# VHH binders against Protein Syd (syd), part 9

Target 1, 183 residues: Protein Syd (syd), of Idiomarina loihiensis (q5qw09)
Amino acid sequence: MKTLEESIDALMTRYKENVPVRYTEYVEEWNSPIYGTVIDENTVEWTPCRQPEALNFDDLESALEMSFHQSIKTLFGRWYAGDLALDYQGHTISLLQTQSAEDGERLLENITGHILMKRRLKQPETVFIGLGSEDDGLLVTIDNQSGAVGLEWVGKEQHDVLSDSLAAWLDNCQPQVETDKNS
Short names: E, the ipSAE of ESMFold2; O, the ipSAE of OpenDDE; V2, 0.75 times the mean of E and O plus 0.25 times the DockQ between their complexes.

## First folded at step 4 (VHH)

Design G25 (from A8, 24 letters changed; framework vhh_enristomig)
Fold by ESMFold2-Fast, scan of step 4:
Structure G25 (fold): chain B 183 residues (1-183), chain A 123 residues (1-123)
Amino acid sequence: as target 1 above (183 residues)
Amino acid sequence: EVQLLESGGGEVQPGGSLRLSCAASGFTFSKYAISWYRQAPGKQREWVSTISSGGSTNYAESVKGRFTISRDNAKNTLYLQMSSLRAEDTAVYYCAVSSYFRGYTSPDAFDVWGQGTLVTVKP
């Protein structure tokens, strides 16, 4: 039995072990703490690090007159990292991560737009945590009321519930690894 | 308080070019992603292009290679350079404050749309 924090940390450990060289988009101006060796103008190696101060949702909660599910705050407040390429039951999923405090602010801006869209459409509020890598507009989301992890298309309600909790879902995700790619 | 004012539309022949502008006020322009949308008569509004605060761009498949989005943060202005225009590009074009994170563009970052500028492509 793991706490959500333990599940997140275990996934990050599995990711580092199975993907020893990790790449992300390089934006020099971001001065991200995860940046390692710069490969070219657009590509940098990264290493995850703990957020010294967890991403703060307080101002956004006040502005939207809501409370975010604790699992969302825990996921996005724990690590600075590149997005994690994961396999889940035949789906290739990009699990979103923030790379710096400023990147966290960009995430909160996008969450704001997503919540406002859900409200306009009179749908249950969800928060995206990942993208389907193979399908345009497919999101992995958390239902804000229940904490359930599911799949939804942009502008639609969750059509598939994958797990009752984020911790259980993360425990069933595997890092996407390339084998024999030294040619 | 937030205002967006589109301009630059007009009538053009197929294969022609137009440059649209969107002047923004009432918010810190440089901190937001801004998008272009369009709406043909009797149809729903569709997304055309987004530029992030850092300058990264995304385009709808139908306009890739023909349209170029750009921004001038000093002038609080967004641009859309349109080339190789087609009859299907005929629409009222709107700019909207948007948010973008890792390939997901939230369509409703603000419930604010500009007045629009009409583009008509006629043979």
Scores: ipSAE 0.271, ipTM 0.668, lowest interface PAE 2.3, mean pLDDT 86

Design G26 (from A8, 22 letters changed; framework vhh_4orz_3)
Fold by ESMFold2-Fast, scan of step 4:
Structure G26 (fold): chain B 183 residues (1-183), chain A 123 residues (1-123)
Amino acid sequence: as target 1 above (183 residues)
Amino acid sequence: EVQLVESGGGLVQAGGSLRLFCAASGFTFSKYAMAWLRQAPGKRREWVALISSGGSTDYADSVKDRFTISRDNAKNTVSLQMNSLKPEDTAIYFCAVSSYFRGYTSPDAFDVWGQGTQVTVSS
């Protein structure tokens, strides 16, 4: 029995251990607590930091007349971090993270558009949590009703279910370890 | 506080041109996709043009090849060049922040903050 919070924290710990130098997009005006050494105007080293106040979904839930699955709120409310490059069964997936409160608001705006698209297409509501790094338009999503983690293309229903829960799926993901040779 | 201020509208004859401007403030402009929407009298608001943070553009079929969207990240502005205007282009034009996160853009939600700018095309 492992909680989702424990699975998220364990993944973040594995990520720090296996990816000792981490880079992300630098947005100076965000004043993100994750920012370390600035490499250039677009790139910064980062270290994960717990969100002092969890990203709040209340206003969005009211506006959309829905409740988000708790796993979605837990995932996006726990850490400020750069996106995590993960290996899942030999495939590269970017697990999305937010870097600041402002970046979190940007995520909520994009989730709004995604939900409205699903409603327009009369498809089950899902929320994206990651991108397939190898294929443009491939999303890793959570089914809002069941909490199942799956793959879907933008504008299509989930075509593959990877796990019945986010916690179990994260426990089977590994950090994508860069070689000592430049990637 | 997010601010979007549209300008450049006016009265033009069919076949004429106008250039609309949107001045943005209160958010990290360069990181967001921007859009132009319009609303004609008695009709619903419709999307017209989109420009990504990276500069890629997309257009509604009704304006394709006539309108050009562009952005200036140094000035926090987005512009819409409208050529070969038709009476059917008569509308209030709104600048909007497009839903965008990490390379995934959904066109189904747009945040409109301003009053818009009126475009009237006479026959």
Scores: ipSAE 0.189, ipTM 0.588, lowest interface PAE 3.0, mean pLDDT 87

Design G27 (framework vhh_7aqx_2)
Fold by ESMFold2-Fast, scan of step 4:
Structure G27 (fold): chain B 183 residues (1-183), chain A 124 residues (1-124)
Amino acid sequence: as target 1 above (183 residues)
Amino acid sequence: QVQLQESGGGLVQAGGSLRLSCTTSGFTFSKYAFSWFRQAPGEEREFVGAISGSGGSTDYADSVKGRFTISRDNAKNTFYLQMNSLKTEDTAVYYCAVSSYFRGYTSPDAFDVWGQGTQVTVSS
């Protein structure tokens, strides 16, 4: 039914509607296009904007001798935004976003460490896309081979498969309106 | 390639202060999050404090809030734990840890690189 791009855009629209004032970590040197009113030295209001050039995974794919599932590239290549505080069927999740091209490079470095850990442990390669906001070490991940969205603990295999596709999973996520998990 | 070197441990009397340092090499320091953990004899490693990659976010265990402060110096590839108003129950081996994840975590399982540990002994 909906393309992944449509699901991502719909979620961003729902997020703006339900969280009209959004805060995120302020990194002045990134000169992020999402930055609005600076609240203090560490906090800034933000508004999402489209990436003019999608985050490029080519060098990382070459270095790791792999191909990332297209859903991962589409998710991280579409918007600059602060992390999205979401509820999914009772779970409080921070869906990771990038704020700038420089922040995108940080994310790729973090993904590299995760992949190397999975290889060392001889586990299926996954890519984390979200963090459990209330449970330390709980990750929302995409299985790189299948594209399945699941829950896993750092250092462990996916223990629960939430959806066969990222688009379907995002369509079932709702903005968390009770707290600002992005601050 | 990634290495952590700890310093600053030692013997101190209750009410005193110590500053622990963790110097890193082999990676781009400013892109990583860092944490301190400690382990008392016979206990599991417990979280002490964390600082995010940008330095914009810090988090502390309830037992050390108001007494300990974590900070980083990107120019020196070093992060610190300033420990004030030390108590005998703060006696432990202190470990620095770096995570490949953007944010520091409180679970030891989230960390892929650890220092060798530095002993802190607080006498009554």
Scores: ipSAE 0.035, ipTM 0.364, lowest interface PAE 6.0, mean pLDDT 82

Design G28 (framework vhh_7n9e_1)
Fold by ESMFold2-Fast, scan of step 4:
Structure G28 (fold): chain B 183 residues (1-183), chain A 124 residues (1-124)
Amino acid sequence: as target 1 above (183 residues)
Amino acid sequence: DVQLVESGGGLVQAGGSLRLSCAASGFTFSKYAMYWGRQAPGKGREWVSGISGSGGSTAYASSVKGRFTISRDNAKNTLYLQMNNLKPEDTALYYCAVSSYFRGYTSPDAFDVWGQGTQVTVSS
């Protein structure tokens, strides 16, 4: 019943309700609309804000001669936010977000490197959307062909499929009470 | 096909300087972060420096910070590494790569997207 946009918005609402004080890295020159109280030179409190112009994948799609799955474009084009610390069925996950248009540019650069790596290894193209906090090098990714959400190690194919769609996966994620960090 | 061609290496005395170049083709250069890495004989690969697609952000390994400067010319599809005050421990094969870091994720295999590299030898 829910669109992906509705699932993303519901998760952001749950996150604000369950994590009332949220911290992220402070990059003053980005002049991000999410920035609230500055804690120190590297840390700021944040509140999510809708992107006035969605992150544009058109140039990158042309450069890579591909089309990104719509779920990837919708996820990264909707909100400016700090990364979300989530729990999914006992997995501790950091769901990646962008804070500004310039941060979005850096994300596109990283996605490019990831796609080139997958092509070199002759593996199905995926796009990372999150990090596993329990193990170094564990990624949450979307299979670009199917839209399936899964777990993969850097340099390896998805070894576990968590959901057939991003919307369904997000609907089953819960905010964590504390900041998600590699143990 | 992504193609990277390094040049500018050579033999230099300690305290000297070299400028390396990397000619890129097969992709929209200005959209990609670029990196320099190196590998000394008998050692693993070492990250040296990185630069964002726009050139607005740079980063350096502690071993080279203050001595090396990474830059790019997006109109010429060329990446540069200006190396000053070279030390014998800088002796290595230098290569460029398409790579980027976002939060906790860096693609380690991006350094495999290079040609032969360019050899830098620093004598004492």
Scores: ipSAE 0.091, ipTM 0.481, lowest interface PAE 3.5, mean pLDDT 85

Design G29 (framework vhh_7uia_1; at its last look DockQ between E and O 0.18; V2 from the best seeds 0.00; counts 0 for: pae E 7.9 > 2, placed apart)
Fold by ESMFold2-Fast, scan of step 4:
Structure G29 (fold): chain B 183 residues (1-183), chain A 124 residues (1-124)
Amino acid sequence: as target 1 above (183 residues)
Amino acid sequence: QLQLVETGGGLVKPGGSLRLSCVVSGFTFSKYAMAWVRQAPGKELEWVSSISGSGGSTYYEDSVKGRFTISTDNAKNTLYLQMSSLKPEDTAVYYCAVSSYFRGYTSPDAFDVWGQGTQVTVSS
């Protein structure tokens, strides 16, 4: 049985091995610890690094009067990285990451908005962790009560469950390798 | 200094069209997600549509999908909402809103409203 931490670390290792040159949006003022060679005003090469202090959800949990599922905290508290382009059963998924402590705070603000929307709509609380690249508005989310990974449209409940656990789902994701556009 | 100025509202008959504009100043437009939110008299703020800064992805509330189109002109630092097939239920003050989380998906309730808004009235 693999822990979630082991599954996350294995995915990051597979990603580095299969995607040797990684690009992300460059914002010079962010001084992100993942930034490597700057390509242009909007693009930078990146390398992942472990968070020296895990992203803290305590204040947000107190403010929202709830507890986040541990898998969500583990996913967003382990690595600074660019978003990961993954293949899951032939579908392209962008798995969200944080790039710095400051970027983590921006993510928490966005998660707050999502939880407030779910409450207003009287829907089960979920947290987005990724985006389906083929359809605008398709989210990969974790059900906060069960930890189940599923698909939901913005403003709708999960309509498909992909896995009962984040660890198992990540173990079935593969880095998306660049395809020759001329083939 | 962040500033958003909404214009383009007015009185229109059911089935009519309007184009709202939001001129943005005080930040790099492409590093923010943008949205239109509205408030009818006596009701809560309702998210209408958004556009992400990083992916150009667009999102719409169900009741406006197929009738409204959100777009940006980065050279003019302007956000637009093209409204067609307007209904009395669309009557509201329309505000543009921003979020600093621009990578992919920005939650509808994560946008901050800054301006005075522009009034849209749909009546016969």
Scores: ipSAE 0.569, ipTM 0.776, lowest interface PAE 1.4, mean pLDDT 88
Fold by ESMFold2, look of step 5:
Structure G29 (fold): chain B 183 residues (1-183), chain A 124 residues (1-124)
Amino acid sequence: as target 1 above (183 residues)
Amino acid sequence: QLQLVETGGGLVKPGGSLRLSCVVSGFTFSKYAMAWVRQAPGKELEWVSSISGSGGSTYYEDSVKGRFTISTDNAKNTLYLQMSSLKPEDTAVYYCAVSSYFRGYTSPDAFDVWGQGTQVTVSS
């Protein structure tokens, strides 16, 4: 069995192999370490790079009086990358990544809001890690207590468990190759 | 610190109109996607409408499409929902929601930070 770090790294390798030129929306203010050639006002090439210091969850854990599952911290703390377009069992998923330290802080604020909503609704606490591209409001989430990866509509509990662990789930995700515009 | 304050709710007859406002503070407003969500009595939360941080893309759930209009005023850090042709089924607490983790619009329902809500009641 691969470690989570190995699964993430293997996915990143597969992504680079199958999507050899990668584009993301250009956010001039970010000055992100992943940015390469700027194509136009809205588009930049990107290459993943390792976070020199992993995104820090300590302040958030203190403020929320909780501990995040290690798989969540590892996923968002290992690479700077654009969001990954993936296929899982025929479903298109956008796997969230952070592009810079500043982007990471914005993600932590969004996670805070999600946890507070789950508490208000008295639902098990989850953290979103991906967005379903085919269905409005479909999230891929990690259950914070168990580490299980599942599907979740915004405002509802996980309704389908896809895998008991993030590592196993990532090993079954495949990059979606961006086709030539004429194909 | 993020603050979301909704106003503009109230009692209205079927077929009437209301405009909801949400004043947002603690963000660089133009970089974030925003949404309205609602919760009717005894029901779960329901996404209503979303707008991209740039304001260029708007999205609506099917039952409100054509009746509701979402918009922003970046100078006032304010999100609006113009509601018309209101029906009793629109009765709910309406919440303003902001997503600060998207680099533009990526999903209509990926909002997870929201305010205290404003009551809309549509009744004869």
Scores: ipSAE 0.013, ipTM 0.308, lowest interface PAE 7.9, mean pLDDT 82
Fold by OpenDDE, look of step 5:
Structure G29 (fold): chain B 183 residues (1-183), chain A 124 residues (1-124)
Amino acid sequence: as target 1 above (183 residues)
Amino acid sequence: QLQLVETGGGLVKPGGSLRLSCVVSGFTFSKYAMAWVRQAPGKELEWVSSISGSGGSTYYEDSVKGRFTISTDNAKNTLYLQMSSLKPEDTAVYYCAVSSYFRGYTSPDAFDVWGQGTQVTVSS
């Protein structure tokens, strides 16, 4: 049985091997370590690298008076990368990643908004980790209590469980051969 | 450095129309969800409409469905809200907002950067 770290690393390896040219949003000010050739003002080539320091969730956990599932912290704290275009059972998913420390902070802000929304709606707390490509309103989320990976529509409860664990789900994801420049 | 500048608000009679504009700068549209949020006097913030960064998906609050249309012009870096059949209940300060990583947020809490707001008043 693979650890989550092993599953993430294996996926990143598969992604590098199968997607030799990778594009993502270019934010010059971040001077991200993943940046390669600048294509235009909005697009840059990238190569993944390990985070020297994992994204810190401590302040957010304190602010929200909650603990995030460890799988969430592991996922967003291991690699600097562009978002990964993945195929899961014939469906295209954009797996969210962070490009830099600054991008990580931006992610934390968005997670904050999501959690507050869930609380407002009196729904179980989930954290988004991906986006469906078939419908912009479809999210891939982790249930913060169980760690289960599932699908939910924006503003709705998780309605489909894809896997009991993030590691198992990632092991069943493959790189999408044709990637969008905006991924 | 994200910046949002709103225009187009004003006073209109019930049944009238307005078009709000929000010029956005400092980011690329494709990775952001954009929204209009409004706040009436003495009321909480209320989500009105959202659009994906690509412009492919739009979302509306039930009370404005069929009356409001959200859209973008990427060439002009501008978000729009076309409002028709306006009602007194639509009176509020309208804010444009952006959020990263999401394409279809329906809650004000989900948005990170806000404009200064523009006043819309619907009154006979």
Scores: ipSAE 0.020, ipTM 0.413, lowest interface PAE 5.7, mean pLDDT 88
ESMFold2 (binder alone), look of step 5: mean pLDDT 79; pTM 0.813

Design G30 (from A8, 22 letters changed; framework vhh_enristomig)
Fold by ESMFold2-Fast, scan of step 4:
Structure G30 (fold): chain B 183 residues (1-183), chain A 123 residues (1-123)
Amino acid sequence: as target 1 above (183 residues)
Amino acid sequence: EVQLLESGGGEVQPGGSLRLSCAASGFTFSKYAISWYRQAPGKQREWVSTISSGGSTNYAESVKGRFTISRDNAKNTLYLQMSSLRAEDTAVYYCAVSRYFSGYTSPDAFDVWGQGTLVTVKP
């Protein structure tokens, strides 16, 4: 957990340094602490901040009769931020983040749908943590049993394992500085 | 405020065609995957089709080859072109989007639904 927390914080620091002006979807009703200058109805400048209370998975774990891998809970419980555009081995990935407590609840609802889909298909349970920058049908996921980070298409099993752990994978990701796809 | 508004439903004969539209507002449409779902009278809501932000499409087996999903990002509009319609296609059709959409998810997990548009295939 400590190692993962350090990797997450280091990535956020690298992101701020390499992407000095950051834009994300603006949802006024969320009153997000990350919001800076509003650009238009749908776009706002943002700065990350720590979640004062980590996103709680307890109710969802009870409802689904499961335990989420700790790396998933650590990733989504640490920062409020806009999604991070990252480069991993030449591929652009959007690493999902939440902007507010309400946005966190929306994430949990979507994770629920994904888990129910995996169960219906009789596939190993995974949780999406990122999207392909140009095609959000390609997912970066964490295998819930092992914690392995991999790639899968919606409705399919992981077809490529990128790293044995989230911390190691994040340490090998770089902020994407030359493209603004999904930003 | 995210809003979805479906239109284009109506009555059609078996073998006929209809084009459904879903007008989106309150978010950056081009960044999101968007799905069509349907609910027949007395049945559970079922997934029909999804189009990703990059334009990749996926279809329920029951509609493959007959329905075509498409999007127009300049108009913030999603379409479903339906052909070779059958009695079992009779349903209210819904547009759905989620910020963290992964496609082919449980209907209960989507954050935003439109009010739906009724399609009736009469013999």
Scores: ipSAE 0.084, ipTM 0.452, lowest interface PAE 5.6, mean pLDDT 84

Design G31 (from A8 with R99S S102R T105S; framework vhh_8pnl_2; at its last look DockQ between E and O 0.40; V2 from the best seeds 0.00; counts 0 for: pae E 3.6 > 2, unsure alone 61.9 < 65)
Fold by ESMFold2, look of step 5:
Structure G31 (fold): chain B 183 residues (1-183), chain A 123 residues (1-123)
Amino acid sequence: as target 1 above (183 residues)
Amino acid sequence: QGQLVESGGGLVQPGGSLRLSCADAGFTFSKYAMAWYRQAPGKERELVARISSGGSTNYADFVKGRFTISRDNAKSTLYLQMNSLKPEDTAMYYCAVSSYFRGYSSPDAFDVWGQGTRVTVSA
């Protein structure tokens, strides 16, 4: 029903309303636009802010000779934020975000590695957007061809499709009431 | 970026132990995830272990339980404790600044590498 942008923004609003203090890893040199009160050497409070210029996928698309599904570009190009600790139908998920333009470049490097792995294994190309918080090898991914959101073990194909679109999937994600996982 | 220098390699009998170290004067160690990779003769370079800036660790299936990755931020040093060594562990071992993204690592991610330290486990 909603546009993807509206779904992302609504999720961010729900997150801020339900997680009153949000923490992430503090790296002083990053000087991320989301950083607020520094708690200690490793921890900072954060507040999401809109990217003034959306993360640019053009150079990566040219280098890999591919086009990324628009939902991937929209998700990672809308906000600077910490990772969101979410519940989806009993699954604990950390939804990935970028915290700065420099963090965005690091994301693109990791997406490159993931795509090259999928090509080497001759598997359908996917892009990770989230992690299972209890198992380091479990990813939430978007199938680049279809836009479908699914679960995937590192090195394997999607084994469960959670939604046929990112917007619908996000609309069914809820912030976790416990905030320890968002860092 | 800085220059990574590995040390601690050598010749050891099967079942033995080695402790690898990696140091770098050019990196602010505490802000990067770091990793150990290895490359045996005639094989592709492969991830051995990774540690995040916050201390979370991930291990390759083939070495899990025998090796322990750790770091000392005060000394800007990364370690790999290798126990119960086998002949198949013979390889050049590299430390790297891994461009992992929040707990996910890919063997094909772009990383800055050290020169390597040689580990030989004699049959």
Scores: ipSAE 0.109, ipTM 0.452, lowest interface PAE 3.6, mean pLDDT 84
Fold by OpenDDE, look of step 5:
Structure G31 (fold): chain B 183 residues (1-183), chain A 123 residues (1-123)
Amino acid sequence: as target 1 above (183 residues)
Amino acid sequence: QGQLVESGGGLVQPGGSLRLSCADAGFTFSKYAMAWYRQAPGKERELVARISSGGSTNYADFVKGRFTISRDNAKSTLYLQMNSLKPEDTAMYYCAVSSYFRGYSSPDAFDVWGQGTRVTVSA
């Protein structure tokens, strides 16, 4: 069976091969290792690279008194990259990534907000990993208990299960040939 | 660091209309997701409307076409046009900006909030 790491690496390889020009949000202060040619004040070309140290979830787990599913930690801890525009069964999805350690901290803060929201709403805890391009309110999420990848509207429960595992789901995603600038 | 200042609240009769504004100092609206929230006395804060950095809008179920969220980037102002107001809409209304992640917004994911403007719907 293919490991999650292998699935992520394979996807990143496919992405580099099929999307030769990649744009993302430019934050000059980060001096991100993925940054290439600066296009304007808000846009930069990027190339993925491995994280020297995986994003640390320990403090957040302590603060929230929970353990995150390993697939979540693996996904956000493996590569520095811009968000990936993917095609899944004819639907465009933006797979969220981190550009730098600083961006990782922003992600952790957003995850915190998401978990707190779920708790407040008494919904199963999920973590967002992507956005639907058809509707910005549509999230791709991982169920924190089962690891299942699914869809949910912001503030609503996961309503559709796409895959039982992140690895299996990523294996069925392809790079979107025509990509918009990533934010 | 920017600040958000809400205005436009007030007392209105059922069926009436209000237009809320959220003025920004120091933000680039086109870059961030924004939202209107409200909190009624004794109730939890709830999402009213959201607008992504790309301009897509989402509304709470209770809105039912009565409210419209929009923004004017040139004026750095967020709006909430509220029509057909009901007593149940009585609340403090807050605008919020998310500077963190990619068009996603949740009540606790926004990092900047206004002080709020009060809307009272009463006969």
Scores: ipSAE 0.285, ipTM 0.626, lowest interface PAE 1.4, mean pLDDT 90
Fold by ESMFold2-Fast, scan of step 4:
Structure G31 (fold): chain B 183 residues (1-183), chain A 123 residues (1-123)
Amino acid sequence: as target 1 above (183 residues)
Amino acid sequence: QGQLVESGGGLVQPGGSLRLSCADAGFTFSKYAMAWYRQAPGKERELVARISSGGSTNYADFVKGRFTISRDNAKSTLYLQMNSLKPEDTAMYYCAVSSYFRGYSSPDAFDVWGQGTRVTVSA
């Protein structure tokens, strides 16, 4: 049984090995630590690196009067990276990553709106961690109470539970090997 | 905190054109996705167009092919070029800092809003 940290690190290692040239959107002013060779005005090669200080959820937890499931904090607090294009049981999923501390703040802002939407709709609180690349509005989410990984449409409850834990789900994901289709 | 200031609105005939500008004074413009919203009298605000920090754009179906969103990060200015204007485009137009993250805009996310600029399309 791996820890979540071990599963995240193993996936990042597999991703680097299977996708040797990785691309993401380039914003010069961000000075992101993952940026390597600039290809053009909008495209840059990237390499993952550890966050020197983990993304902090404390202020958001206080403002929302909640605690985020530890798996969410561990996932978004460990690496700066481009989004990971993954295959899971024949479907393409983009696993979201942050590229800098400032990018992490943008993620927290969007998580805030997502939680407020779930509360307004009187649905269990979830946090998005990925997007279905083939289906508009399909999210991969973690149930905040249980830590279960599932699929939900924007504005709907989880309709399919993929795994009881993030670590087990990540261990079953494979990097998408095609470098000309998503970075 | 930063302030967003819209300009360029006015009265125009159907089929005419206007260019709206939104100037930032206070935050790091190039790091944020930006959006144009509009609100007609008695209606809710609706998204018109979004542009990412890197320049990727998204448009509402009712403006595709007629409006173009663009940004100038060096001037901290967002633009909306509006062509082939229709009476249905009459609204107050607002620029906003979008809570967009990687293709997902959470429905209840807070956005920083400007005061708006009025567009009237009439004969």
Scores: ipSAE 0.405, ipTM 0.779, lowest interface PAE 1.4, mean pLDDT 86
ESMFold2 (binder alone), look of step 5: mean pLDDT 76; pTM 0.775

